# Ledger of designs, part 37: VHH binders against MCM-like protein MJ0961

Target 1, 362 residues: MCM-like protein MJ0961, of Methanocaldococcus jannaschii (q58371r317to678)
Amino acid sequence: RNEELIETLNELGRKKNIIDILSNYLISQIKGYELVKKAIFLQQIKGAFKFLPDGTPLRRDSHILLITDPGIGKSTMLRRIARLFPQNAYASVTTATGGGLTAIVTREATEIGDGWVVKPGVFVRANEGTACIDELTVDKNVMKYILEAMESQTIHVNKGGINVKLPARCAVLAACNPKRGRFDRNLTVIEQIDIPAPLLSRFDLIFPLMDKPNRKSDEEIAEHILNTHIETATKDYKILGAIDIDGITVDEKLLKYYIIYARSCAYIEENQDLYLGEFDETKLIMPYLTDKAKKMIKKYYLEMRKLGEGDNPIPITARQLEAIIRIAEMHAKARLSDKVEDVDAEVAISIIDDCLKQVAYD
Short names: E, the ipSAE of ESMFold2; O, the ipSAE of OpenDDE; V2, 0.75 times the mean of E and O plus 0.25 times the DockQ between their complexes.

## First folded at step 22 (VHH; framework vhh_lunsekimig_d3)

Design S3 (from R2 with F102W; at its last fold request DockQ between E and O 0.75; V2 from the best seeds 0.00; counts 0 for: grease 24.7 > 24.2)
Fold by OpenDDE, fold request of step 23:
Structure S3 (fold): chain B 362 residues (1-362), chain A 121 residues (1-121)
Amino acid sequence: as target 1 above (362 residues)
Amino acid sequence: EVQLVESGGGVVQPGGSLRLSCAASGFTFRDYTLYWYRQAAGIERELIASIDTYGDTNYVKSVKGRFTISRDNSENTMYLQMNSLRAEDTGLYYCATDYYDWLTGSEYDHWGQGTLVTVSS
């Protein structure tokens, strides 16, 4: 049974445009936004799980920020991702507290006396998953906690004699509105982001999603929404149900398996034995950058740095280079490759470049 | 400055009920766990109830089932509903918060002045 599943997953991985197809299927409730969906799909796969010789893990999580006009299905997307895996979590800044996002330490009355209890917040609960943070800009007082969590990927608790570091290795999918509630076409996107620079810089990808009236697009969106309502009422799930890919039926379960299969790199033969025994994540073989991919990424980075020698609203730093590498790794894993090739680098560069152009020039 | 002001104490007969209130100011109320303590004459202060930022409640065994702690974040007020009061419940009741700065690691304990509850026939 397990062998059949693996065979099916491998077969899927060989399909043309499988990433596009699965990305769209992942968020089928929303019409359009293919690039965002792709990015979110790749985010769920995560980058290569690499370790320094001393055992320190390198960051493999990509953080995504959605800046959206009202009416864009941002909450729907976040909720969809939050429900995808048990390790994923959802929080709205409107109702969130600093402790709620991170962790709290409380005193409890016991028969033996007063005791201390640590309760995990959203980032801790989302360890090895994704924290979906909605309405990011509603309360600025909470941003400092988010920044801390994103920066350290740990939550430090030092209270009541308890001194512990809780793992919070999660990807962040955050959403917010523009500064004025809606995008102003007369302003740059960067001017309309109401997020402090330190926090903003922690996001690998920033997607401004503007509501642009377009008859054709509007009709498609309307039709999609209406059809989904019909499907839900009738329980005849055509759009929201399983999809067929060249004779393979992909449902929610298979999608989740595929993501986990790609994320874990279980498709690499050398890793198969590791999952059968005592699991040690530090021994997993991960896709590595080929020379071609390396050259391509290096070239792009240098070109971008050169262009940034001027007063660019978004500084190009080594963080962007790391982001490109992570996305390329995610893409390679998504197509079940043991190597990060030029095709993966190209896609990663394309995504980053598109984001930069949208944020800096639009 | 963090301020906690208790009210609602008084004299009640055994089996009676009281509702205590704690008005809080000077901090972000919703971000912190709140506590009720009591101190009987000649006895050390004891934690009797807590309500954390998640809304979870905890009680000491002796008051469990009789007392209910609650909070209203919109009013910055914590409550303690005390039912089926006993002579042993007599004492000074204190509201407390563990003001903790997660960024700096600084911890502060804050207490009110207390309100007296007397259960006597």
Scores: ipSAE 0.382, ipTM 0.753, lowest interface PAE 1.0, mean pLDDT 89
Fold by ESMFold2, look of step 22:
Structure S3 (fold): chain B 362 residues (1-362), chain A 121 residues (1-121)
Amino acid sequence: as target 1 above (362 residues)
Amino acid sequence: EVQLVESGGGVVQPGGSLRLSCAASGFTFRDYTLYWYRQAAGIERELIASIDTYGDTNYVKSVKGRFTISRDNSENTMYLQMNSLRAEDTGLYYCATDYYDWLTGSEYDHWGQGTLVTVSS
């Protein structure tokens, strides 16, 4: 039973451009923005499992901020990502308090009296998954809790004799609208972001999504919409929302298994359960960074440091170097590779470069 | 200055109903868990109901199914609807709040003055 599934997953991983295909499948409702879709897909794969010298795991998650016009479908997409796995979760800042996103402590009556009860919020419930946070900019007071949760990845509760640390090690996929509700073409992207610098700096990737980007013709958009309706009409109704890849029918369930399998670095031990996404990451052999990939990433980082010094609105820093490495690791894992090659570095660089050019320059 | 002011107490016959209110001021109401306690003569205050910031409620066994706690964040007011009242429900009813902010370590505990409920045959 595992054998057939693993054979199918390995066959998918050998397909050229499998990541492009699966990322577009995951986020099929939005035309274009292929790098954004790829980044969100790779976020679900997670980076390599590595340790600090003191034995604690190194950060594996990249955080993504989407700044969108209304009508792009951001809330629907966030909910789709949130439903992808049980450890993913969705919350809107509109309806939540800062404590509610993280943790609250209340007193409750019990059979033997009353006592303190800790109630975890979305960041704790999304531990080791993805927290999808909609309408990030609606409440400034909430942002402080989000910032701390993202920085420390723990919620420390010290109340009424309770002294516990709740893990909140999650990737963040956040969305908001521009300051004025819609992008103003006469302003730069950075001018339209209503997020304090400390919180903004926690996002590795910041993507603007505009209803009609001036880089695309109306004819291209119309043709894409029409072709989507034509292709849907000619497909078997039993496979609605599924795609075919060289005779393999890929639906949401198989996509989920592929992501879990990629997270395991294409390895399933007898004591691990691919169907439930349960495996011991300490037993996995992570893809190693090849010399070619290392050189490529270093070259890009040093060039961007030199070119951007003193005049970058959001300068490239060591955090960005770490983000490039994580994304390259995600890409290698997503194609079921045991090594991070120059092709993986190229994709990671293109994603980061696209973000910097759209946000920092225009 | 934090203020919690109870109202709606009175004398009622067994099987009757009362609705208690707790008007709050001096703090950000929506961020706090709110409580009703009751105290009969000669015994310690007992937590009978709570409602947290998401509207989740908890009740002591003796009132579950008979009492309903609610909150109106727009009016900074908490309520206790008490139905099917019994003689054992007689006592002084207090609204209370506490708050704990894990981020700063800040905490606040406040109590109202109480409103008397008397259930008499």
Scores: ipSAE 0.513, ipTM 0.834, lowest interface PAE 1.8, mean pLDDT 82
ESMFold2 (binder alone), look of step 22: mean pLDDT 79; pTM 0.784
OpenDDE, look of step 22: ipSAE 0.089; ipTM 0.605
ESMFold2, fold request of step 23: ipSAE 0.481, 0.475, 0.460; ipTM 0.811, 0.809, 0.805
ESMFold2 (binder alone), fold request of step 23: mean pLDDT 78, 79, 79; pTM 0.775, 0.785, 0.782
OpenDDE, fold request of step 23: ipSAE 0.340, 0.339; ipTM 0.732, 0.729

Design S4 (from R2 with T33Q F102W S106T; at its last look DockQ between E and O 0.61; V2 from the best seeds 0.00; counts 0 for: pae E 2.6 > 2)
Fold by OpenDDE, look of step 22:
Structure S4 (fold): chain B 362 residues (1-362), chain A 121 residues (1-121)
Amino acid sequence: as target 1 above (362 residues)
Amino acid sequence: EVQLVESGGGVVQPGGSLRLSCAASGFTFRDYQLYWYRQAAGIERELIASIDTYGDTNYVKSVKGRFTISRDNSENTMYLQMNSLRAEDTGLYYCATDYYDWLTGTEYDHWGQGTLVTVSS
């Protein structure tokens, strides 16, 4: 352990708006979309490890769907995340197969006879990471595999005498276009999504990213793109440039360390000893949900349920409640806290509420 | 209904070449592994080449370097380019797929009718 590094990470965690800063820095290639970036950043940190009494792990990953107009740079975002960690993976539905997403079993000829080989797909490769799925709606036939993977968090292979269960515990960051290629302002977002309801319901966050002409925003975007192109001409564009946060130089490496540090909750003192021996992640102490945060989340959930008593395209269920909890946990971890507080709940609620409003309304 | 139809077989001299085709229908072609088998007279059917959904190929040693398996997902067709043919390559060549229902875990093996390849002087 690098004591200096840990100190630096801890210091960063104490900085005001550190999550906003780091999330923007994470996807600096794209100007704007701060909320989306924040959500993606939190997604990388992941929620708390929790287990049922029987030892079954609860899902700690938040799944994000980006519905984007063309030209917004969704693929750039997905690719950026896919390259962030080795456990992250990228696939485009345009080129993906069912097996490519899950696993394939191939028979091979050998001198001794026919053998079988299992090759992991994207969801298996992305175990404990993030599966970045691009062009989600291009092929509807592929969606069933995604749904299965997201539901079971495992890939079952029973073929050619091979019977194995492969772990596929990954967060999903998916992107797609509206049905008509671009958003129709006369339709709700949900009406423009060509995703089966069962799959859609698996996403915690759905972000419609509409390309709305705005002079100020367009100018900023243009300036950013131009500057980025200039920088890429003179620098290695594969390396994220460093930023200064109150005297601390943060580069891509440090960003990654921070994310891992937050994700693993290594900042919690009780966890420090766990890293000295045989590491058992099931024993890691995670931030606990405070009563204040619980009350806040509960209140919001009940209010949302009440509002949704009608036929809503996206029903408010206990899944949304769990999603809020996960995001709050992510946020607490992101600020290196050992507890989920009202501030975390507030942010989680804000993000969910924003998504719901955008999806349900114009 | 899953269908596999082989074509391209014939009589060829040693050292010659043939290209076999397997036209597939009735399933999502790109999602499944494809295989070429052959059966010589008096010998059990043997796997000679495979191509998976990633496009990775595998060959039995006896045909390695001489045969090339390929697939065109846009045409739902698999090919076997056979070069430097030998007398021992004579046999019925079969196209096969392991139809696998990913949701139910049910596996079905499908075979074509076969195409005859005869290598003789």
Scores: ipSAE 0.357, ipTM 0.722, lowest interface PAE 1.4, mean pLDDT 87
Fold by ESMFold2, look of step 22:
Structure S4 (fold): chain B 362 residues (1-362), chain A 121 residues (1-121)
Amino acid sequence: as target 1 above (362 residues)
Amino acid sequence: EVQLVESGGGVVQPGGSLRLSCAASGFTFRDYQLYWYRQAAGIERELIASIDTYGDTNYVKSVKGRFTISRDNSENTMYLQMNSLRAEDTGLYYCATDYYDWLTGTEYDHWGQGTLVTVSS
């Protein structure tokens, strides 16, 4: 790590709309869906490292479910995120088994004879990263393994003299189609979700993405596809994978550095000694929630509790309050701030509010 | 009823080839790890090849490069392609499967009755 890289990352973090720019760059192969891209980008930043007094870590990941018409590009989005970091992983329920998602135990020949071998599944491989799960609803038996993995975040194996606990603490980015394969605009979103309530409740953000034909959107998609093929043929490297932000060239490598820099809170001066020596997560300084941000989040939560005191199928809960806080933390880190301010709370509230209104009230 | 039916065994000359098949029924084949075991006369049964649900294969040293295990989940069938056969490859070849259900902690395993392979002049 050199001083010039750090200066570049810090300058980048001070740019207006940096989060909007980077989230669109992260998933540049898909046009539109800016709110979804922002949520996915923030998911990669992760929330603050926080611990209960007994040392138990608080959850820092938020889980995202995409419910999409065919052809929106959900698989492209998931695969892009899965390839972003080595600790991210991808699986499609269409081809996966319960063991393939969690762990399998197999017998293999070794130098001293045969023995039992534990092979990690996608949730274990994605420990401390993101598990990207496509086609979530195509196999209801497999969904039971997904639910248990998300709940326990640990895969315990006790077979053949092996007694091991495999950590599976990961963010989940999942996707599926509506119950009838395509959204019916005459039905509510909640009526079209073919996911058991226990599993559905594990997702903090649920985004319905509908493919409605219109002349402008179809033209933009067609032009994007054509331009991609033209750019590849011309070998214009600025078009192929880099953008300029006020004189700073941002490519995939710099994007990854930025995410790591934000995720680790290395931009906070007090943390820099920890990264030169032995790392201790419990010593990390995290952005703190300002009183103004706290009041804003509390006000929204109480207002939504009032709205949901009827017979709503998915009433807002303490889990959603925790999700708002995590997203606000993610946003503060993504702009390299040592404070979670009202601007961060506003964005977190906007994301949650939009999700709730699309699922519960539309 | 769970069934594993081996086929393709027989008599072959050294240097020859055989293809063993294991047809499976009565369980969800794609969830199971699959194995070929070999038992020569007077010797304990040994694991010679495995293929897991990821498609990853493993072979004992004596057969690596000569034998190829594969699975066809659409036909519920496992295969062992045996090339460059040697006299020491003679024995009963067993199809076996197992599955560890992480969710319940339950172990499942199934065995075939074996198919005889004889490598002789």
Scores: ipSAE 0.436, ipTM 0.796, lowest interface PAE 2.6, mean pLDDT 83
ESMFold2 (binder alone), look of step 22: mean pLDDT 79; pTM 0.781

Design S5 (from R2 with S50T S106T; at its last look DockQ between E and O 0.64; V2 from the best seeds 0.00; counts 0 for: pae E 2.8 > 2)
Fold by OpenDDE, look of step 22:
Structure S5 (fold): chain B 362 residues (1-362), chain A 121 residues (1-121)
Amino acid sequence: as target 1 above (362 residues)
Amino acid sequence: EVQLVESGGGVVQPGGSLRLSCAASGFTFRDYTLYWYRQAAGIERELIATIDTYGDTNYVKSVKGRFTISRDNSENTMYLQMNSLRAEDTGLYYCATDYYDFLTGTEYDHWGQGTLVTVSS
């Protein structure tokens, strides 16, 4: 590894608001939605590797659902993420089948007889990456496959003499429209979601993105779009323009390196030797949860549970606690820290709290 | 109830063409791989063509280059375009689908009644 590159990445990690800057840069095609962008950026970094005593890995991925009015650019965001890494994949439910999302087993004619072939779907292809699922609510029949994939983190194939479990450990970034195509201001967000509760509960973060006319915001968006079009006319639209961060030029390549660097925790000194030989991810040192962060998260969770004792449309379970932990870990990694601190917990709590408030009250 | 109904069979001269159709109902057509089988007199049924949910096709060697399998998901219909027909192509042609429930792991095979194709001079 290029020592200069590593130094540059480390320097970037020390910059104030680096996560905000890079997350915005990641999805610069769309103006606004900073929190969503941050969440997506953190999602790409992924949580900490953790294993049960038996060696079973715990889920380190955060799943995000975008509920959007038409025209907000959700597909653009999904496509951008799908193109970010080879392990990321994109599918639209309008064109996808259950098998297409998971795996299919087909019989093919051969000279020596009929043979069976397994073809991986989106979730399998997105193993260790992100599955970007667009138009989630268009076909309810497909949702069961998504749920299965998200629950098991594997795709089991048992057909034609083939009995295999395919790994499908991926983050899910999904998007859908409200039930009526647009948000109804007279209804809560949860009432406007046409997603089965079991599937909905699998998402760590749910972002309602409403198109609210606002002169200032609209002007900014318009200006951004116009500028983007101008830039696209003069530059290669496939290449993200570089930005300057305190004298460091960051292009798409460097952004990707940063994400991978953070994801792999290569910035932790103890991990450096692991990359020189046979790589064993089970031996990677991950940021540890500090007592302060733990206390903060615990406190918030208990408060959430207390509030949920009533008719809460979104049940607060241990899953939410795990989600907060994951996001905090992602944030710590994103700032290249070897520990999850109160600042990470605070951000995680803030994101979750914001999502819950929007879903429950808007 | 899953139903597959073949049509388009008939008598044709060697070198001729036929187009078979398979009308499907009772299941989500687009989600399943489809097959054409044929059975000649005294011979076991053989798989001749496959079209999966991705639209990828596969053919047995004897029909490769002459037959084309296709599907129209909007019409729930599968087709087999047969060109340059030979006497050896004579037989009952069946459409089939493999229903696989990913949640239960159960496989179901469904077959049509078949359509007769006769290639004779």
Scores: ipSAE 0.079, ipTM 0.602, lowest interface PAE 1.9, mean pLDDT 86
Fold by ESMFold2, look of step 22:
Structure S5 (fold): chain B 362 residues (1-362), chain A 121 residues (1-121)
Amino acid sequence: as target 1 above (362 residues)
Amino acid sequence: EVQLVESGGGVVQPGGSLRLSCAASGFTFRDYTLYWYRQAAGIERELIATIDTYGDTNYVKSVKGRFTISRDNSENTMYLQMNSLRAEDTGLYYCATDYYDFLTGTEYDHWGQGTLVTVSS
């Protein structure tokens, strides 16, 4: 029966530190960097379904860019995220074409003649999922296709009498190395990013991951979290075994169910009728933003606007405000809450603040 | 200037084999889907084989199992290996390419001059 699974998922959601545990379980390939791991885990939960009055959906995905030294494990992590769900997809820019990322149109023979065939690219295949893009900076011509896909969230094809729009609403998790292959401590992070400003601005979160001790608190937190992990886990093995959380055995299958349960807001009772009938995203009940959370987010935004009046190459904008709200929604959903509370806002602010300080202040 | 140059045509007996080549220049070869077409006298040009940018192939029923399309992106060359040739395979064989640029909506359609294949006892 589904009742036992739902009880297990609800019990997991009540654990105080569940998001920390699950994010470290999902993303063991990178040592430390608790906020980065949490951000990537929350990216998989996705923001709330919200719509403008005319029925146009608001963006529910946050885009993450990792800029890493070699040996951090970024490629294996991207592949792990890509394998997490069928709607997640992986591409390396080294081997990709613009068509392979978006769509290609070919003529092929059919049983009754020939015709035009549209083959969806990575962004289309990742619709409602996550597109994991590795080696982002190795081909600047390919970056134009990535930018367009992220901006429009659709791929329009008009060739040979074919006129179709392919949805490409996906989160992007992208990775690259610094301009010179490895971070140089004598340069700011901004000086080492080889990405045009238009594309860089599409990423809500930009994280430098350096192969050096630079976050003592992250190491302390990571060591604590790792000590609560799996009974038989090794620190470097490729496949994480099941872990035990207060008597509940959590494996990859249960983790996937948890993410789907949180993503769909199925834990909210009013939504259960929708899953029994004809599903309509526009009628889903989402966690609501409490006044306390709203004030906390507004206060942070206004304070960061004052700092941006200085000589800051990446000032806070309305897009970061929207990103904070989405991340707070993700966090509320990830703990199976019907409210976006001050604890959710605090985590969202911490993630955004860490990102901005790494890129803007270093 | 975009160029496609076929070679390898000739006269063969039924049951024989030929290998056609299509040398390409003037464009980024790996980005394009490539085609072989053939045209027999009095018949409309027929698509017989397709190879896309990732090497996935498609064949018309009449040549499937007998013909093999391939590409070598490092040499900017496409091939058609034709085995077990039959009289109905006689005709001009064209290589062709097209490309659809999602960003611009631009289509690029280019054809070679053709190479003649004659299957005769």
Scores: ipSAE 0.375, ipTM 0.771, lowest interface PAE 2.8, mean pLDDT 82
ESMFold2 (binder alone), look of step 22: mean pLDDT 79; pTM 0.781

